# Ledger of designs, part 37: VH-VL binders against q8ixk2r445to577

Target 1, 133 residues: q8ixk2r445to577
Amino acid sequence: FFGMLQNKGLTDYCFDYNPPDENQIVGHQVILYLCHGMGQNQFFEYTSQKEIRYNTHQPEGCIAVEAGMDTLIMHLCEETAPENQKFILQEDGSLFHEQSKKCVQAARKESSDSFVPLLRDCTNSDHQKWFFK

## First folded at step 15 (VH-VL)

Design d27
Fold by OpenDDE, second read of step 15:
Structure d27 (fold): chain C 133 residues (1-133), chain A 120 residues (1-120), chain B 107 residues (1-107)
Amino acid sequence: as target 1 above (133 residues)
Amino acid sequence: EVTLKESGPALVKPTQTLTLTCTFSGFSLSTYGMGVGWIRQPPGKALEWLANIYWDDDKYYNPSLKNRLTISKDTSKNQVVLTMTNMDPVDTATYYCARLRYGDYYFDYWGQGTMVTVSS
Amino acid sequence: DIQMTQSPSSLSASVGDRVTITCRASQDISKYLAWYQQKPGKAPKLLIYDATELQSGVPSRFSGSGSGTDYTLTISSLQPEDFATYYCQQDYDWPYTFGGGTKVEIK
């Protein structure tokens, strides 16, 4: 699967990554933004290694969850996907993080008008449902 | 078990400053994502959000009351303090503290509330 | 600020009745909607969050539905302990705002 990764509950919002330096793509948080499909900021790929890849530049970036955190941070992809980069996109649309045993949920940032994907206990909320478009 | 309890004066004179303390247990504001908020409710009226504070000392206030509100925390005591200046009879209400989590801006656990009457 | 309008402000019902309460937001809140129950002299109790998700320990007779600006709390079969005031709250944007409440009284 590839393309825009859109949330079901938060209408018209997609995974979005826009690093401040295009030559240094790791270390920043993945956010949610209105789905527009322009450029490479909203293009992601779900791989057979259970990675969510950001294929804008080389080396490729993969979404990871750091220890003790609930945010999605861009790391470098590895030959063998590390445990903190493994996700299961289930048939019901839930995006399950294997290591934390939590689901990715669309949430609002209180300090801004933006939204972010966060790890939460898995529910049947549409905020935890995702699909590629 | 998560519990919260409000404490402070039951009576405040107009123009005086209200200081309320929320003492909680079952969670810590040293834990990433944890927050405590204050909500008030005038007698027979609806609920009004006042302020939030989070584990990282980030603070948010109701814009209509921001200039009158100050929220702070003492993590070691599991306490959150709310001050409200220039109190007026219109501020008479039951004041609640409640737990919330960053990204989940609903309140899952509440204190019993403390009634504050503003009167000369 | 986002305004939350509840309907009705009050209703009378009997045990066993199906009760429906409506909450309308002044703009699309994308299901960032919570429901609370409040009994006289008590603090509000969280019932539902994310419009449809039942808080732990809440009876299954409570359910939430809706999208966009319109949301509904339903009690499938009213029980004696369900007579209370119910409030909706949006957590889509700050300041977070509550509805005016709906009092469910005994008929």
Scores: ipSAE 0.874, ipTM 0.947, lowest interface PAE 0.6, mean pLDDT 95
Fold by OpenDDE, fold request of step 16:
Order: C-alpha cells, then sequence, then structure tokens
Structure d27 (fold): chain C 133 residues (1-133), chain A 120 residues (1-120), chain B 107 residues (1-107)
C-alpha cells in the first residue's frame, strides 16, 4: 500500500511530513495535514516489513515510536526493520504499533489548528481508522 | 483507582481571589500525557471549561477568563491549584477538577465538585 | 468558539423507552464529541467519547452516533437509574465547549 494515508474520522486529513532540511529528514514529528497530494510530504508506503516508509527522500525514512513517547517520529529505515518501526495496518483500518501494543489515533494539538497522530489504547473510533488513497 | 477531590473556600467575597486545590490519586502528573482540568457549573446551568495543566507544565485557559485564571501543579503532592481573581457573584458555581490526557480533551474522571458562592 | 446545541432541553420518558438526544455543533467537529451523564448533586460521568466509543463500565444500552455537526446519544431501553441530565462536549477545538444539557425526566 502506498500514497496518502488518510484518517477516517478526521475527514480529509493525512499523514504529513515536512522536514526542515531535505538533507536531514530524521528526528521530527509526523503530523496530520489536509490531504492535498502535492509534493512528497504526504506520500508514504506500507512495506512488507511493516514499515510506514517515507521513501520519497534519500536516505529513506521510516516512522518510529521512541521509548516512552506516543508521537510518531521519523527515523532512518534499516535493512531489518527495528521493533519500534513495525506497524500493522489491519483490515478494519486500524494502525497497530506492535511494540507499544497501541493504535495510531488522530488527535488535535491543544490551542492549535494542527493535528497529530498519537498512540492510544486501541478502540473502534474512526479516529483510529486509516486508509491509503 | 483514580480519584480527584476539590478543596477550597465555599464562600468568597466579590473582588477577592478564589484558590482551589485539586488533590488526586491513582495517577501522576509526572506521567507523560497526563493532565488535569477545571470545569465549573453554575447552579442549574451548563458546564464551562476553565483551564488545563499537563505533565510538562503546559497550561491552557478559557480565553474568556484567561486574564483571571492561573493554574499550577505540585507533582510531588499530586495537587493542582486554580486561582481566579476578581470574583463576582456570576462566578458562583460548582467547580470540578477532572482528569484528561494530552490529545484527548474529554474528561474521564471527575472530582465530586466544590460549591463556591460569591457573595458580600 | 464552537457552540453546542442540544435538543431537546428536556424530555419525559418511561422505563423501557428508547430515548434519543441530539447535539449539534456550530461547525464540523469530526467526531470529537463526548457525552456525559449528570445526576443531581453529582459530578458528570463520561459515557461516550469519540462520538461512538463507550467508556468502560458504561452499560451497553448507551450508544453514540453521528458525524460532521450532528450527533446523537441513544438509550435503547431507559432504566430507572438513567433519569439524569446529559451533556455533550466537543473536544475538536479550543476552547472545549459543552452543550446546554438535556434533562431526562420520569413521565
Amino acid sequence: as target 1 above (133 residues)
Amino acid sequence: EVTLKESGPALVKPTQTLTLTCTFSGFSLSTYGMGVGWIRQPPGKALEWLANIYWDDDKYYNPSLKNRLTISKDTSKNQVVLTMTNMDPVDTATYYCARLRYGDYYFDYWGQGTMVTVSS
Amino acid sequence: DIQMTQSPSSLSASVGDRVTITCRASQDISKYLAWYQQKPGKAPKLLIYDATELQSGVPSRFSGSGSGTDYTLTISSLQPEDFATYYCQQDYDWPYTFGGGTKVEIK
């Protein structure tokens, strides 16, 4: 699966990553932004290694969850996907992070117009449903 | 078990400052993502959100009351304090503290509430 | 601010009745909607979050639905302990706002 990763509940919002430096793409948080499909910021790939890969840049980035955190941070992809970069995109649309045993949920930042994907206990909320478009 | 309990004066005079303390257990504001908010409810009226504070000391206020509100925490005591200046009879309400989580701005556990009457 | 309008403001029902309460937001809140139950002299109790998710410990007779601006709380079969005031709350935008409440009374 590849393309824009869109949320079901938070309509018209997609995974978005725009590193401040195109030559240093890691270390920043993945956010949610209105789906526009322009540029490379909203193109992701779900790989056979269960990665959510940001492969429009070299070196390629993979979404990771750092210990003790609930945010999605861009790391470099590795030959063998590390545990903190493994996700399961389930048939029901839930995006499950294997290591934390939590699901990715669309959430709003307080006092801002921005949204972010966060790890939360898995529910049937449409905020936790995702699909590639 | 998560519990919260509000404490403070039941009676405040106009123009005085209200200080309320929320003491909680079953969770900690040292835990990433945890937050405590204050909500008030005038008698027979709807609920109004006042302020939130989070584990990282990030604070948010209702814009309509921002200049009158100050929220703070003492993590070691599991306490959150709300101060509200220049109290007016219109501020008479039951004041609740409640737990929330960063990114989830609904309140899953509430204190019993403390009635605050503003009167001369 | 986002205004939350509940309807009706009050209703009378009997035990066993199906009760429906509506909450309308002044703008699309993308299912960031919670429902609370409040009994006299008590604090609100969270029933539903994310428009449809039942809070743990809440009876299955409670359910939430809706999208966009319109949301509904349904009690499939009203029980004696369900007579209370119900509030909706949006957590889509700051400041977070509550509906005016719906009082469910005994017929």
Scores: ipSAE 0.917, ipTM 0.958, lowest interface PAE 0.5, mean pLDDT 96
Fold by ESMFold2, fold request of step 16:
Structure d27 (fold): chain C 133 residues (1-133), chain A 120 residues (1-120), chain B 107 residues (1-107)
Amino acid sequence: as target 1 above (133 residues)
Amino acid sequence: EVTLKESGPALVKPTQTLTLTCTFSGFSLSTYGMGVGWIRQPPGKALEWLANIYWDDDKYYNPSLKNRLTISKDTSKNQVVLTMTNMDPVDTATYYCARLRYGDYYFDYWGQGTMVTVSS
Amino acid sequence: DIQMTQSPSSLSASVGDRVTITCRASQDISKYLAWYQQKPGKAPKLLIYDATELQSGVPSRFSGSGSGTDYTLTISSLQPEDFATYYCQQDYDWPYTFGGGTKVEIK
């Protein structure tokens, strides 16, 4: 699947990647931003390897969660997807991170204007439901 | 088996500083994502959020009160301390500490509360 | 600050009644809404989070619904232990704010 990855509960918010240096896409956090479809920041591909790819530029980035963390960070994609880069997008819209056995949830960074995707124990909350548009 | 308990003075004079201690068990602030917050409830009025502190020592305050509040923790003692300066009779309330998780700014376990009266 | 307005401020009901309590936010809070029950002299108890999700150990007669600015707590068949004050709380934006409460009393 390819497009804007939207949150069901946090209406009109999409995965967004806007690294401070457009030439160094690795190591920065994925955020949630109002869906707009303009430019390249909100387009991601869900691959047959269960990756969420940021592939509008080279080298391609893949979303990962580092061990012991709950934030979604951009890493370089690899020929075979590492376990920390594998997500299952379920029929009910839940986005399951295989290595941690947790689900992606929309949450505000505390005392900030930013919303971010975070890993949490899986629930039926609409804040844990995602879809491509 | 999660419990929290507030302790501190029942009576404070105007302009004095209030110090409240939350002692808890059944969880630790060494656990990633865990936090403790303070909420107060004036008699017959709505609850008001005051401050949160998290496992990583990040601290967040209600903007209307941030100049008067200080929150700190001692992870080894399972304690969180709230200090509130320049107390006024309008600050008369029951003060609660409660557990939360970063990203989920609602409180799943609460202490019993401690009533603080601010009066001459 | 996001203002939370509850309605009604109080109601009288009998055991077995269906009770509905509403909570209105001053702006869209995108289902970042919790409900608490508070009995006299006791701390609030979390019932519902994320507008619709039942907290562990809470009876299934409690349910939450709503979106945008308007939210509802429903007790499908009121029990003797349900006479209490109920509060909503938004956790969409800081400061996190609570409704003024709805007192459910014995008729």
Scores: ipSAE 0.748, ipTM 0.911, lowest interface PAE 1.2, mean pLDDT 92
Fold by ESMFold2, fold request of step 16:
Structure d27 (fold): chain C 133 residues (1-133), chain A 120 residues (1-120), chain B 107 residues (1-107)
Amino acid sequence: as target 1 above (133 residues)
Amino acid sequence: EVTLKESGPALVKPTQTLTLTCTFSGFSLSTYGMGVGWIRQPPGKALEWLANIYWDDDKYYNPSLKNRLTISKDTSKNQVVLTMTNMDPVDTATYYCARLRYGDYYFDYWGQGTMVTVSS
Amino acid sequence: DIQMTQSPSSLSASVGDRVTITCRASQDISKYLAWYQQKPGKAPKLLIYDATELQSGVPSRFSGSGSGTDYTLTISSLQPEDFATYYCQQDYDWPYTFGGGTKVEIK
């Protein structure tokens, strides 16, 4: 799949990556933002290796979750996808992180204007349902 | 089994500072993502969120009360403390502490509550 | 602040009745809504989160629905132990606010 990764429950919010330094795209958190400015910060590719790739930079970034954490962080993509970069986009729309066995959920950063994707125990909540647009 | 229990004075005079302690068991604030919040309920009225504190010591307050509230924790004692300054009779309420997880700003386990009356 | 308006403020129903409680938010809250039950003299108990997800250990006669600004809690067959006040709460935006409550009385 290819395009903007949108949340079902938090309508019109998409995965967004806006690193402070365009030349250092590693180590910053993925956010959710209103689906605007299409094709810039909100363009991601879901690959056959189960990666979610940030497609506006070379080398491309791949979304990862570090062991014991729940935040989605940008890493450099590797020749063979590491386990912490593997997500299964299931037919019910859930986005399952294989290593942690948790699902990606849309949540607000506490007392802020920002939403972020976070790992949580899998539920049927629409906040855990995602689709490419 | 998750339990929380509030303790503190039942009676406070106007202008005094209220200090409430939440003692809990069955979870720890050393656990990534865990938090404890305070909610109050005036007699016969709706619940009002006051403050949250999380495992990483981040603290968040209801903006309408932020100048009066301080929340802190002692992770080794499984305790969270709420301090509320300049108490007024309108602050008479049952005060609850409750557990939440960062990102999910609803409360899955609650203490039994402690009634605080503010009267001269 | 997001205002949460519950309706009705109280109702009386018989055991076995289907009961519906409404909660309206002053703005779209994107299903960031919880329901609580509070029995007399006790703390609130979480019933439903994310508008539709039943909390573990809550009887299946409770269900939640809705989207946008309008949400409902349904009790499919009212039981004697369901005599309580029910509150909705949005967790879309701070401060997290609660509805005024709906008191359910057994006829």
Scores: ipSAE 0.744, ipTM 0.911, lowest interface PAE 1.2, mean pLDDT 92
Fold by OpenDDE, look of step 15:
Structure d27 (fold): chain C 133 residues (1-133), chain A 120 residues (1-120), chain B 107 residues (1-107)
Amino acid sequence: as target 1 above (133 residues)
Amino acid sequence: EVTLKESGPALVKPTQTLTLTCTFSGFSLSTYGMGVGWIRQPPGKALEWLANIYWDDDKYYNPSLKNRLTISKDTSKNQVVLTMTNMDPVDTATYYCARLRYGDYYFDYWGQGTMVTVSS
Amino acid sequence: DIQMTQSPSSLSASVGDRVTITCRASQDISKYLAWYQQKPGKAPKLLIYDATELQSGVPSRFSGSGSGTDYTLTISSLQPEDFATYYCQQDYDWPYTFGGGTKVEIK
């Protein structure tokens, strides 16, 4: 699967990554932004290694969750996907993070008009449902 | 078990400052994502959000009241303090503190509330 | 600020009745909506979050639905302990706002 990764509950919002430096793409938080499909910021790939890959740049980035955190941070992809980069995109649209045993949920940042994907206990909320478009 | 309890004066004179303390247990404001908010409810009326404070000392206030509100925490005591200046009879209400989580801005556990009457 | 309008402001019902309460937001809040129950002299209790998710310990007779600006709390079969005032709250945008409440009274 590849393309825009869109949330079901938070209508018209997609995974978005815009690193400040195109030559240094890691270390920043993945956010949610209105789906526009333009450029490279909203193109992701779900791979057979269970990665959510940001492959519009070289080297390629893979979404990871750091220890003790609930945010999605861009790391470099590895030959073998590390445990903190493994996600399961379920048939029902839930995006499950294997290591934390939590689901990715669209959430709002209180201090801004921005939204971010966060790890939460898995529910049936449409905020935890995702699909590629 | 998560519990919260409000404490403070039951009576405040107009123009005086109200100080309320929320003492909680079953969770910590040293825990990532944890927050405590204040909500008030005038007698027979709806609920109004006042302020939030989080584990990282990030603070948010109702814009209509922000100039009068100050929220702070003492993590070691599991306490959150709300200060409201220039109290007026219109501020008479039951004041609640409640737990929330950053990113989940609903309140899952509430104190029983403390009634504050503003009167001369 | 996002305005939350509940309807009706009050209703009378009997035990066993199906009760429906509506909450309308002044703009699309994308299912970032919670429902609370409040009994006289008591603090509000969280029932539903994310428009549809039942808080732990809440009876299954409570359910939430809706999207966009319109949301509904349903009690499939009203029980004696369900007579209370219910509030909706949006957590889509700051400042977070509550509805005016719906009082469910005994018929």
Scores: ipSAE 0.891, ipTM 0.951, lowest interface PAE 0.6, mean pLDDT 96

Design d27
Fold by OpenDDE, fold request of step 16:
Structure d27 (fold): chain C 133 residues (1-133), chain A 120 residues (1-120), chain B 107 residues (1-107)
Amino acid sequence: as target 1 above (133 residues)
Amino acid sequence: EVTLKESGPALVKPTQTLTLTCTFSGFSLSTYGMGVGWIRQPPGKALEWLANIYWDDDKYYNPSLKNRLTISKDTSKNQVVLTMTNMDPVDTATYYCARLRYGDYYFDYWGQGTMVTVSS
Amino acid sequence: DIQMTQSPSSLSASVGDRVTITCRASQDISKYLAWYQQKPGKAPKLLIYDATELQSGVPSRFSGSGSGTDYTLTISSLQPEDFATYYCQQDYDWPYTFGGGTKVEIK
């Protein structure tokens, strides 16, 4: 699967990544933004290694969860996907993070008047349902 | 078990400042993501959100009351304090403190509430 | 601010009845909607969050549905302990606002 990764509950919002330096893509948080498909900031791929890759230029970035955190941070992809970069996009649309045993949820970030994907206990909420568009 | 309890004066005179304290247990405001909010309810009326404070000392206020409200925390005592200046009879209400998490701005645990009457 | 309008303001029902309460937001709140139950002299109790998710410990006879601006709380079979006032609350945007409430009374 590839393209815009859109949330079911938070209508018209997609995974979005816009690093300050396009040649240094790691270390920043993935956010949610209105789906527009413009440029490469909203283009992601779910791979056979269970990665969510940010596909623009080499080297490619992969979404990771750092120890003790509930945010999604961009890391470099590796030949063998590390445990903290493995996700399961399930049939029902839930996005499950294997290492933390939690699900990705669209959440409001009060301080920035924006939305972000966060790890939460898995529920049947449509805020935890995702699909490629 | 999560518990919260409000304390403060039951009676306040007009123009005076109200100070309420929320004492809680079963969770800590040193824990990432934790927050405590204040909500009030005039007799026979609906609920109104007042303010939130989080583990990182980030604070949010209802814009309509922001200039009158101050929220603070003492993590070591498991307490949150709300002050409200220039009280008026219209501010008569039951005041609640409640727990929330960042990103989830509904309240899953509430105190029993404390009734505050503003009267001369 | 986002305005939350509940209907009806009150209703009468009997034990065993199916009860539905509606909450309408002044704008799309994308299912960031919670429901509370409040009994006289008591604090509100969280029933539903994210429009459809049942809070732990809440009986399964309670359910939530809806999307966009329109949401519904349903009690499939009203029990004696369910006579209370119910409130909706949006957590889509600050200030977070509540509906006017719906009082469920004994018929």
Scores: ipSAE 0.907, ipTM 0.954, lowest interface PAE 0.5, mean pLDDT 95
Fold by ESMFold2, fold request of step 16:
Structure d27 (fold): chain C 133 residues (1-133), chain A 120 residues (1-120), chain B 107 residues (1-107)
Amino acid sequence: as target 1 above (133 residues)
Amino acid sequence: EVTLKESGPALVKPTQTLTLTCTFSGFSLSTYGMGVGWIRQPPGKALEWLANIYWDDDKYYNPSLKNRLTISKDTSKNQVVLTMTNMDPVDTATYYCARLRYGDYYFDYWGQGTMVTVSS
Amino acid sequence: DIQMTQSPSSLSASVGDRVTITCRASQDISKYLAWYQQKPGKAPKLLIYDATELQSGVPSRFSGSGSGTDYTLTISSLQPEDFATYYCQQDYDWPYTFGGGTKVEIK
């Protein structure tokens, strides 16, 4: 799949990556932003290696979650996908993080205008359902 | 079993500072993403959110009361403390502490509550 | 602040009745809504989160539905232990706000 990755429950919000330095794409948090499709901040590829790639840049970025954390962070993609970069987009729309056995959920950063994807125990909530647009 | 319990004075005079302590067990604020919040309920009225504190010591306050509230924690003692300055009779309420997780701003376990009356 | 309006403010019903309680938000809250039960003299108890998800240990006769600004709590077969006041709460935006409550009395 390739395109904008949208949340079912938080309507019209998409994965968005806007690093403060275009030449240093690693280590910043993925956010959710109103879907617009302009520029390259909202285009991601879901690969056969179970990666979510930010692939408008060389070397490509891959979404990861560090052990013990819940935050989705950009890392460099590797030839063989590391375990912390593997997600399963399931038939019911849930986005399952294989290493942690948790699902990606849309949530507001407290007391801010920003929404972010976070790992949570898997539920049937529409806030844990995602699809490519 | 998750439990929370509020403690503090039942009676406070106008202009004084209220200090409430939440003591909890069955979870820890050393756990990533865990938090404790304070909510109050005036007699016969709706609940009002006051403040949240999280495992990483980040703190958030209801904007209408931010200048009067201070929240802090002692993770090793399983305690959270709320301080509210310049109390007024309108602040008479039952005060609850409750557990939440960052990102989920609803409360899954509540203390029994402590009634605070503000009167001369 | 997001205003939460509940209706009705009170109702009486018989054991076994189907009861519905509504909650309207002053803006779209995208299913960031919880329901609580509060019995007299007790703390609130979480019933439903994310508009539709049943909290662990809550009887299956409770259910939640809705989207946008309009949300409903349903008790499919009212039991004597369900005498309480019910509150909705949005967690879409701070400050997190609660509805005024719906008091349910068993006839």
Scores: ipSAE 0.733, ipTM 0.909, lowest interface PAE 1.3, mean pLDDT 92

Design d28
Fold by OpenDDE, second read of step 15:
Structure d28 (fold): chain C 133 residues (1-133), chain A 120 residues (1-120), chain B 107 residues (1-107)
Amino acid sequence: as target 1 above (133 residues)
Amino acid sequence: EVTLKESGPALVKPTQTLTLTCTFSGFSLSTYGMGVGWIRQPPGKALEWLANIYWDDDKYYNPSLKNRLTISKDTSKNQVVLTMTNMDPVDTATYYCARLRYGDYHFDYWGQGTMVTVSS
Amino acid sequence: DIQMTQSPSSLSASVGDRVTITCRASQDISKYLAWYQQKPGKAPKLLIYDASELQSGVPSRFSGSGSGTDYTLTISSLQPEDFATYYCQQDYDWPYTFGGGTKVEIK
């Protein structure tokens, strides 16, 4: 699966990554932004290694969850996907993080125009449902 | 078990400052993501959100009352304090403290509430 | 601020009845909507969050639905303990705002 990763509950919002320096793409937080499909910021790939890959630049980035955190941070992809980069996109649309055993949920962070994907206990909320478009 | 309890004066004179304390158990404001908020309810009326404070000491206020409100925490005592200046009879209400989580801004556990009457 | 409008303000029903309460937001709140139950002299109790997620311990006769600006709380079969006032709350943006409430009274 690849393309825009859109939330079901938070209508018209997609995974978005816009590093301040295109030559240093790791270490920043993945956010949610209105789905526009423009440029490279909203293009992601779900791989057979259970990665959510940001492959618009080399080296390629993979979404990771750091220890003790609930935010999604961009790390470098590895030959073998580390445990903190493994996600299961389930048939019901839930995005499950294997290591934390939590689900990715669309949440407001600081303001109404600032939304982020966060790890939360898994529910049937549409805010935890995702699909590629 | 999560519990919260409000304490403070039942009667306040106009122009005086109200100080309310929320004492809670079953969770800690040292825990990442945890927050406590204050909500009030005038007799027979709807609920109004006042302020939130989080584990990292981040604070949010109702804009309509921001200049009158101050929220603080003592993590070691599991307490959150709300002060409201220049009280007026219109501020007569039951005041609640409640737990919430950063990113989940609904309140899952509430105190029983404390009635505050503003009268000369 | 986001305005939350509940309807009706009050209703009378009998045990066993299906009860429906509506909440309308002044703008799209993307299912960031909670429902509370409040009994006289008691604090509000969270029933539903994220428009349709049932809070732990809440009976299954309670359900929530809706999207955009329009949301509904449904009690499939009203029980004696369900006579109370119900409030909706949006947690899409601050200040977080509540509806005016719906009082469910015994017929």
Scores: ipSAE 0.876, ipTM 0.948, lowest interface PAE 0.6, mean pLDDT 95

